VHH binders against Glucokinase (glk). Designs and how they scored, part 5

Target 1, 317 residues: Glucokinase (glk), of Thermotoga maritima (q9x1i0)
Amino acid sequence: MPKLKLIGVDLGGTTFSVGLVSEDGKILKKVTRDTLVENGKEDVIRRIAETILEVSDGEEAPYVGIGSPGSIDRENGIVRFSPNFPDWHNVPLTDELAKRTGKKVFLENDANAFVLGEKWFGAGRGHDHIVALTLGTGIGGGVVTHGYLLTGRDGIGAELGHVVVEPNGPMCNCGTRGCLEAVASATAIRRFLREGYKKYHSSLVYKLAGSPEKADAKHLFDAARQGDRFALMIRDRVVDALARAVAGYIHIFNPEIVIIGGGISRAGEILFGPLREKVVDYIMPSFVGTYEVVASPLVEDAGILGAASIIKERIGG

## First folded at step 1 (VHH)

Design b07 (framework vhh_7z1x_3)
Fold by ESMFold2-Fast, scan of step 1:
Structure b07 (fold): chain B 317 residues (1-317), chain A 122 residues (1-122)
Amino acid sequence: as target 1 above (317 residues)
Amino acid sequence: QVQLVETGGGLVQPGGSLRLSCTASGFTFSDYEMNWVRQAPGKGLEWLSGISSSGSTISYADSVKGRFTISRDNAKNTLYLQMNSLQPDDTAVYFCARETIYVDEGGYMDVWGQGTQVTVSS
């Protein structure tokens, strides 16, 4: 419906953002506020509700979508627990917001919201078989198959960041070792740069960052673009981990498209060029040419657009 | 060395104005979203304002909207906060903070200045 506007809530630990989104995915209004988790859940929920009402004032926007990290009950709209909200336990978030706003509120895992954003507003438009990864502080992923979000038996499926790519690799926060997230996340890159300093202290990465404590993925990829050997070594490790994971998704899901977003995807061809080449090394010949590997076009809008896309998925389009 | 240095704080009377500056060094300032954050005595951190790398997208906390203006000069590696109609409850240490380009959650800040004290009293 051309008149229907969508509300997407991107709920972070430091800030939250509320966007008013057109049916075709244009952000018409955006308000960002500090989360202030230390002020308690009642204050946070109240301010989210107030921001929803401010953003939707005078608009036909009866639905709200919220993407949340952590453990959620998508059916009942409950945040069981979240790393961003350590004091939140079994919070009936959608009921609380519906009560305060008079709107219908939908909750989804943030990585599932990301693939929905790609399906409805991003590089996934026109595709029925989508794999999406977001490469940030951690690694999330989502899958659409036959035009429908893959949720699994209990709604917790498609934990794509936790596939094992290095059996003897780094410990993951999930309690096992060698997960994609433990090798290719922004957190993993920062850890590799900290650990590498003793042997590779002369690397351009550390000159660009000023210190090993401040070195991050931005400095890594900037140094790699200038041919720094240590930076290229870490870049190649990240690419190999991603290629192994993506090859696994290709074998399991037979997607039309693999979409990679999140902050690390902004590195561009220094990441995507080697990745596209390396994936071919790990797939069966029958899968060659059946997929594309692309960067997400949504970038900083991905959280809000993903959240708004929950509405489209839940109300049937 | 990667550094953020805030200047421009001080004592000001209620209703007065101050302009804070944050000078960045040791990194490509024009590549990063920048933020202003404050901490009042005995309270937690409060995010005030953010500005995109190009300066085209700006956001404010409700407590300062209409009174404070964020801006940046990428040629000078400097972030600014123009503070007008200052109130006693604006008394805080004000921090400049850099947001990482490669992190997917908004508001994650990896480099902080030392802070500059703003005191609003007669």
Scores: ipSAE 0.000, ipTM 0.238, lowest interface PAE 11.9, mean pLDDT 88

Design b08 (framework vhh_7ocj_1)
Fold by ESMFold2-Fast, scan of step 1:
Structure b08 (fold): chain B 317 residues (1-317), chain A 118 residues (1-118)
Amino acid sequence: as target 1 above (317 residues)
Amino acid sequence: QVQLVESGGGLVQAGGSLRLSCAASGSTFSDYEMGWYRQAPGKQRELVAAITSGGSTRYGDFVKGRFTISRGNAKNTVYLQMNSLSVEDTAVYYCTAEGYTIEWSDYWGQGTQVTVSS
């Protein structure tokens, strides 16, 4: 009957954010702090707990959702390991936070939290079959099918960023070659821009950035909008990689909607227009018109809203 | 790394049509801007058409509206549909793959002859 307030924790390697969220997905209060992983896991957990208590002060918010990068045990609330937290091994994160805050804490992988945020508060509302991608420093993804999060046998399924789109493409940090993440992430774009400088030093990308070392996805898409040939070459490679991956997800999951968020999605129609057209070239005719490809509406709030949505998913909101 | 094999050239009367095909083999076909250049007797090579992996196209001024380039990335093939051919279109047509970085080599096919009779 009474509406609950939710606490979402977006745990990153560089910063963490804690938000107080209404049942309908409004951010009522938000605090962001440096993670400072080098200070040890006990310090990080203590500061997360302190921030949770700060944002929930005077509020009825008995539940916390936390989205974490890396491998997690959602049932036991354990962070097994993460590249962002090199000293974290089998950390009982939810138990530690519950002990410090007096609240019930739920854990999920950050990419799975993202698709849950879309399901409960975003473009996935009203849909039972959702594919979501977040295009950031790396590429994460999550899948909802029949209204439920797809986790697989061991809870590690839906690693959408690691599907191979270029068999002889760039090496991925996962140890294979040609993954979507190795071609279409912000890290991949920065690598292409550094590699291209010698041949295309006169490109508008480098003029907008001021130097090849500072050139990133923002400068690439700004130059592409102005018709820069080199920028369009890289934009088109990214679009082709995304289109191949999305076509694969359409064939495997038959989604109602494919939602793309993260920093790269802020490029807008210079990315989404060509992507929507190119996807059609890679799917069977029977799938044409069965899905939409859209930008995430959650933007900067996606991490906190995703984390808060873990609560709704676990308690049935 | 990329090998280009052209087909579809030949003799055609003015006003006719031809379709050129270029089959690419090797690695990372999607990393290349694929295109067609032509060289008429006594002239330099000129751009006919080019297409990126995302489908963006460029055309030479004298072929715009008559020729269409298309790309089947899954089949590693690029096509040039040539309509309303004139005697001035007579040339050797070269399939190309141009890499976007210095680490990606530029490749050229051996060329295919197109002859338009009056």
Scores: ipSAE 0.000, ipTM 0.288, lowest interface PAE 12.8, mean pLDDT 87

Design b09 (framework vhh_h_nbbcii10_fgla)
Fold by ESMFold2-Fast, scan of step 1:
Structure b09 (fold): chain B 317 residues (1-317), chain A 126 residues (1-126)
Amino acid sequence: as target 1 above (317 residues)
Amino acid sequence: QVQLVESGGGLVQPGGSLRLSCAASGFTFSSEYTYALGWFRQAPGQGLEAVAAISGSGGSTYYADSVKGRFTISRDNSKNTLYLQMNSLRAEDTAVYYCAAEIETYSYGDWEYDYWGQGTLVTVSS
């Protein structure tokens, strides 16, 4: 017998994606379009609604989940503000989309959607205590405890990328110094590579990239795998920052699994091997062996699957 | 998945013109992760040479000295297509022309890649 299909919307500042997802997490259809924020919020919302209808045409898909960056009111379906959408203030996104599509629409923060994707469709399946971290241009994360998403008093909890790991470290966009995001994000790595060029211009990183302006995390990890000293130095700094943060999450949440996704996680064992070893240096002995540290299996589909998982979380729990 | 497909090459006489097109799929030119788009060429028995480039924002262009004033790079974001208008062609312009994209994709997906098309042959001879 056919089951209901889910619609996931991954809303970004540059592009948005809409996917038709099976009950078990398979992407059946996917459309990606430019967000075109400069055209105004009403035009953006209209085009999202049109894409939802296109993807769901001929399908029994009455529910939509949307992952949005920034501050959201999940109960009322409002995007309060987002750095990616500077003209969006208290936008009633779910009401506007429900009116245009005839569907029931659920909203969640994109990082919280990521951990829900892991819980329902990813490496978090079968686990009630999950910490998930995504290493992209910034660092987002979310927590599931006792099978439920941890949201806090005002629904803004689990800002895992903003824990301080280097007290005298780089300035973070949140306004403090030494946050995990300021040390271990793709943006942070790119900054370290640009700053290092004058002293380390002979590094394999810059030969692989062709220029310091194009040097990024991929070039860094490729060079590190080949034994480049400068690349290994930055890799070790990133690993130490991640290990300190993960150790903190282990102490606070006592998770069964720590799932790390985002583009940087595709570096593989050059990152995960040293990370698993270094975490042990920062945890109490009683926590050794109580958790696993793994890469997300969802990768490029994480946003859509996370968004679809919002539906399962809201109607199944 | 990122794909670049060139078209528009062929045989042309010295002094003639050609327009090359590069159709892109799997990413958008207006994406914050699109760093640069460009045209490269490789003449028989020679190394790969940069011909022209346009920034991801579209605000900056580069041209090799050998083609400056004769070639024009442009893009159409709505069609996700890169162009190279080649005027006043010379025998020395004979080469396989490749389009390339430098994309940062490791935010929530894949690594940054240097993506290349399959190439299109331009022959300038009488």
Scores: ipSAE 0.000, ipTM 0.126, lowest interface PAE 16.2, mean pLDDT 85

Design b10 (framework vhh_7nfr_2)
Fold by ESMFold2-Fast, scan of step 1:
Structure b10 (fold): chain B 317 residues (1-317), chain A 122 residues (1-122)
Amino acid sequence: as target 1 above (317 residues)
Amino acid sequence: QVQLQESGGGLVQPGGSLRLSCAASGFTFSSYEMSWVRQAPGEGREWVSSISEGGSYTYYADSVKGRFTIARDNVKNTLYLLMDSLKSDDTAVYYCAKGYEVEWTDSGFDYWGQGTQVTVSS
């Protein structure tokens, strides 16, 4: 294939970022701007288009990939609904951007874009069977099987954060109990730390945070590294939830690699060491040694690289 | 009113086994971590074991790891300590405690039971 530069758009409710990406995944230019969703959808779309043109000025970059949260129609390029954009209903985002930029625009769900980023530019390179999780405010995920993105019948498959790991566990925002997201997300950890304060106020977590209101996953994992028993208790609960979910993905998808990114993955071996050990307790013996569990290498640029990877996937690499 | 009632202690020979029970009432047992703590004659309090609210996580002092097993029954509001390969050093009064030990402070354990005596001697 001819050498092209790729444009990745990471669309968030607070900020959006546009990157110019080489075919080998290097970010050559990057601009981040406030989304200003309160100014209306037409203003947001216009400013995204202006930023695309700014980033691509003087470059051979005919394609744009855009990763969006919420419900999307990937084939027609429509954002049906997003919790980050409450006034957006059936917005023909790719058509609007194509008209304003003169470029061909591709849309994907942000979690699916994340696994594509891993496939084309990250730890998934050279693998045809990939499971990817992003552990942030919520938990998203995506699956590649036989070298292709798994989308399901209606394009909404691979909601990996909503598998039940604790049947009588915490209520999830999806309306059920005990989803992986309700136990192992940054939001879940903050909830556990606030609920635990009265009983465990002497924990190092709260000393590191300065107050229970400021306590988060970073403080929990920092305290766990120092041997704090309460922090280790919460860490072990998070690890067990992740191990149960990952074991389920191993049984269903038989992946070569399970890639975990997002803010919580920055904890490192305090999370990954126990996780790799615990997964073995929940899988059939025939699956032992058939997979790797690794941290995402994409870190700060995962959203842009994921978005650019949509182009690679749609034009056949 | 929180009430914790221990039972199952007694005299046993070295290498023997005992099962301690703690019946809990006056609070939502299934919502709290529970612990076993012991105190030998003339010694301070020693934390033995803790169990999470749902029973998924268990923690043990190095002195008892591999010999003791903590368990709970949230339907019966009962905490257990299964003690195998008992040694003379295990001789102590064993207390059921509501809460989790962070440090030996007033806020570490909310409530203590009356205790049950375990004596290991030939």
Scores: ipSAE 0.000, ipTM 0.128, lowest interface PAE 16.4, mean pLDDT 86

Design b11 (framework vhh_7nfr_2)
Fold by ESMFold2-Fast, scan of step 1:
Structure b11 (fold): chain B 317 residues (1-317), chain A 120 residues (1-120)
Amino acid sequence: as target 1 above (317 residues)
Amino acid sequence: QVQLQESGGGLVQPGGSLRLSCAASGFTFSSYAMSWVRQAPGEGREWVSSISGSGDETYYADSVKGRFTIARDNVKNTLYLLMDSLKSDDTAVYYCARGWYSSEGYFDYWGQGTQVTVSS
């Protein structure tokens, strides 16, 4: 008994992935290819369309969901601009793919797709009030409230990574100071490790990494688990930044669950234990016990599942 | 429906070995990190080990490093825990859980558990 199948496209600057997904979130087929942005937008769009047709061959899969980084117009299916595609300006991506595939195509921002993936297939299932963060190279986030994705007036709301947590903190790529992303992203941790080398060159983190240029969040958390003082210092800064941001989201959204994914979330207890304790220091007493803070269970193929979940959100189940 | 079913527990003497299995169904197994968590009588739950969806990354509690190996078979949708040099302190109910190494609150699905008893 074949059920309706979903197609999820995870669009990246280096690679793109296309998955055929069951209504309950099982990935049935997956193809990953180099994006080859240098070949121009027409070539990239054509190859995405060909891959969609390949994974859907012989299947009842009339809908495609696409998660894209950058600024998007979800209503009209336009990628306005993306840091991963610096030469793409107002690309009518959904129309171009629909013409080539004969399918109905939906577009969403990749961070919003992540929270939808959590809502439909992840730790957000059964919850109507969800805050989700992905801690990767940068920090993205999304919010579901009253069972609906929060998009704001112009569809660009929920830029959770850009809330200010250290007013006199590091410069963020967005052009302001002290954003969560500037303190708690993988890029921020790498920067702290590079800057700290002169003073803390004897830290276990550099011994584990082999060099300050190779030191990253994994080495930091491995060293922190072994009690390295410098690693714990950076861990505590990241925890404080996250706790301040999460406390703000708790005050604004009153969520049932705060879901944290991305590479940094793989640290586990060394991050989440202190984070849960520190959040309490920054919230009003009335909010204590009203939320859970959890790691995302969607590790592999989170982008494909998030993209497929766009379809479920747009067609009402 | 998501289901996790553990097997392979039993009585073993100190220094012995056991292989635990967890059969997963109702989700795309390869897309999720998986963990083993144990609970000794009268104690809270203790995280034991985690493995990434691809199997490329593994993590272990200090109490089991060098003795236990976590593995997965994404074709068979099965998670394994290979337990060597078992000690009396390893006596616990072992649970298969979906999610990364962390406290109980990080796991959205749990198996029913399998009893491991290390005793002479």
Scores: ipSAE 0.000, ipTM 0.426, lowest interface PAE 11.2, mean pLDDT 89

Design c01 (framework vhh_gefurulimab)
Fold by ESMFold2-Fast, scan of step 1:
Structure c01 (fold): chain B 317 residues (1-317), chain A 121 residues (1-121)
Amino acid sequence: as target 1 above (317 residues)
Amino acid sequence: EVQLVESGGGLVKPGGSLRLSCAASGRTFSDYAAAWFRQAPGKEREFVSAITWSGSTTYADSVKGRFTISRDNAKNSLYLQMNSLRAEDTAVYYCAADLFGSYWEDEYDYWGQGTLVTVSS
């Protein structure tokens, strides 16, 4: 194959995916496998390397991008720690994969990889000032300003999910109260649904889910769409939290676009309509009309495309 | 569970001011939205004002511009600043709390005992 192709690795705690991506962002081949973190880091790294070689067989694909959850050293290619991999401490992931594959490997945080995917292949194309949020089990964020990824002094900047939106609100896993993640993540929504069951057990949320144990964000937004009062109350809390956070990002970064992805973003206009209206209540008048708030178009491909985008960012396009 | 105790009620002349307080105990107050309701003699209990977990406020049309609701989560307290009081503001004022920030009386499970406000010459 004569044309340069990119390899993107989306590393998760439950599964990992490896994609062969064209220079223009088309996924040509994809393999997903169980991570099996219990088998230890050496086994996981070996199986990632085997999958990279499988996906790239017969292809000119000398570069690999890998998006990893947790704290990373992007320059040295080290995963310092990850909540999804409790036994991984200062793992030289890029060196290990390079030795096994013969390829040059680049590492980035998964949320930073997401904003890079938006910049190179998604809704961020043509924009130099991008804020991106992933609303999943937790909330990750990434920022591009003046066309460059914002990483901060120690490479750990843009922890957008941990801005305080409810000063005395719920406890966050980071040890602070009232973070965006503590209110608007899938985990937070599930907590609200469990806590509400005693009083609101007749809500459509629980009927759609079949049980309070199974109730999640999908059931919440489905019930909200049907006009369920309890679901709308939780939706309104999530929207208010997101609006306050997004308003803060607008004031700090003056972005052209705010892109929201992750599982919760699949709710669509039941979330985005009220969010766009509520953001205006929290920004200075001079910012009105300077930005767009949109859902990520990358959907299920976001992790692989984000990972492949690391390569484009590091080698200059 | 949360327990609520109101204070600050009393007799005041028309045009005067009062500040009501509601002290919360039990579960962390910051997890709750809170509201003030009132009940005048011979009337049903009516909504006065609410404040959500995020600090967003809502007011009944009859009190808008005259009353201000606020909270201090560090002190587990809710306040109602009442200005430009009128004879029709005479009522027992109740503090209420709800996990989800309801604006409807029937959705609140945690209520104070009430504090009497009398506006007369």
Scores: ipSAE 0.000, ipTM 0.362, lowest interface PAE 10.8, mean pLDDT 88

Design c02 (framework vhh_7z1x_3)
Fold by ESMFold2-Fast, scan of step 1:
Structure c02 (fold): chain B 317 residues (1-317), chain A 121 residues (1-121)
Amino acid sequence: as target 1 above (317 residues)
Amino acid sequence: QVQLVETGGGLVQPGGSLRLSCTASGFTFSDYWMNWVRQAPGKGLEWLSGISGSGGYTSYADSVKGRFTISRDNAKNTLYLQMNSLQPDDTAVYFCARELWGDYLESFDYWGQGTQVTVSS
């Protein structure tokens, strides 16, 4: 186990964040900056390195974990390609940062980093069998089984957002119908709200949002809490999709805990209460009571804590 | 069903040229970034090039920039890779890949079966 402070870097296309983290997962310092991808990869890497040095100044923090979207080579520390960084191709990110900071740097995919954050610092602490979902603009996931991150043969396993939950459902960006992401993501909810306006224009959702174009998951769940029937209808569809997916993960992975994070998870019990009840409808009786379904406790710091947890996994775990 | 089918591979002499094609079906082709990725024997995946749905934007790996050209014909649902000045190190299985949309997903969701390119005499 590392007996030192940890540095977590949450790399995004719009912003990046660097946190100094204690070995028990407390954020001691945090700096967030614009990524400014348009300034080129060398400028971005330099500013990440400068921020790492700023955050770690005067501290014993020799290790950096970095969570990146897209395809990565974790072994060699290379970002192969990422939709958030269209000009980044086979970038030796960990070598570049190590050269600039004098620190040892570890790289992981951001969805895998999320489940590692839960394992080491979050609701997964003390569990060897974890399923984690992040409900954002899309849906990502990660799995820990027997205490180890599940990566699969080529390191691309655990695409949990693309399980089919509505065979005749909406088209997914992956080109099939009815994936979990196509029904339960923030993007999917916005689509349902835009499509529903003609029939349900009197819904509280649209009054709270001010227009159908501005209506999103927050307005949906706010209206659902007030008993709006249209909002409850969409909430029930999202819950059913999640329950079917979670039931599948329970059957495949037999987890101790299913952790759900991301912006949509902030809805709270209006989502989690019905979800826990509905999962039971879709699992075999032998699985009842073998798992918990919980919200991520890491919230806005999930990316930094996930990134820092890479260090624990590679050295201490 | 989404299908990506690569053609145009084969054996070519060093310094030669090949044009790979990828025919897409089962989705609205013009809505997606499309990519070429290769895997050499005993090595990992290497991203080579990407093109926007409209064809207005392209990007290339440094290893192929100036030698390879990506293009698409949205009327024919076909992606192309023009490969010039081929070297033995370009020997690989070449994959057509559709780019994912979303915050937390891998960059690519659908891959073709691949087409073998062998640069040797």
Scores: ipSAE 0.000, ipTM 0.101, lowest interface PAE 20.7, mean pLDDT 87

Design c03 (framework vhh_ozoralizumab_d1)
Fold by ESMFold2-Fast, scan of step 1:
Structure c03 (fold): chain B 317 residues (1-317), chain A 120 residues (1-120)
Amino acid sequence: as target 1 above (317 residues)
Amino acid sequence: EVQLVESGGGLVQPGGSLRLSCAASGFTFSDYYMYWVRQAPGKGLEWVSEISYSGGSTKYPDSVKGRFTISRDNAKNTLYLQMNSLRPEDTAVYYCARDFYGSLWEPDYRGQGTLVTVSS
């Protein structure tokens, strides 16, 4: 009989969302607001606290989980820095929110929160060895091994989006070339579409988008489903990059399941079918059949459910 | 340098069969989707078949579905097209193609072609 209600905060640079979540992962109430980072950190934190109190009014919900982009100190509840919050330096986010709400607040990196969401509420339920990737504007990932979140020596491990898959590939924001993120993210796909327009201007991608400036991953995969050659070429590059990365994770972590979420995963079998086949080409024969590659079921609620899952992980379920 | 060399074309009677081969070199064959494309005299290019990296997934247009079978041997870097129940309308130059780094119509990513004539 589930009794405890959880509060999950999905903190983004443009918007933030606060959800009231049942112990079994159902969203009971949700409020989304503009982050307005230009108004300063004190205003942002105050409005997050007000929204937490709003969604928890009349409910027994003493714990808050927050998933944040960027570098965090999970033990002390500090956001060290984030590209989404350029004026935030060593912000004691959990202490500030606890002071304003009277609640116990837990912080985690947003990609680690994603794999926890899969473990507690998603496709990772019942699995002790999970690799999860989120394919969005950038690429994040997290790993659970022996039932525990893999954080590494300094808590910054599992930067799965920065594994090199094309040594002579595009420059990555991390300062190296050919990272998975630089090839297979939504940002990378938009770049390929911009660069390809001069040669492939007759592609269905640009007709579906209305202009090359509006072309994105959605238009790419829609065109690929209709057999467009240029779209299939970019799809094949993305699949190859993902397959090389996933093969590496299979060799390193020996997972039961590889879960892929984020906007790009919405493409479905036009991505997953070729990916499952290509992974086999890059792994040792002994690993064949030891894993599943699946789409995340936590589509629109992944951020809130991931954040709420931080609570379950920290208090032991 | 990427090279694709087709073979196995020739003259065949309606209802007959032919097996086309494509020998690939200059790249890691198992890393690429491969395609067969044809061009009939005075017509544009027409997609004929698609095969995934391992050969586990194949795709065909309705015009050849059930009659043509694409396959690959990654150990031999070779792509095949088994063509059964051939019709005069199948008369064309058949090209082996790779388009991961370019267009199917780019000369560097397609072979020289092999002529298939279905007549008499």
Scores: ipSAE 0.000, ipTM 0.126, lowest interface PAE 17.2, mean pLDDT 86

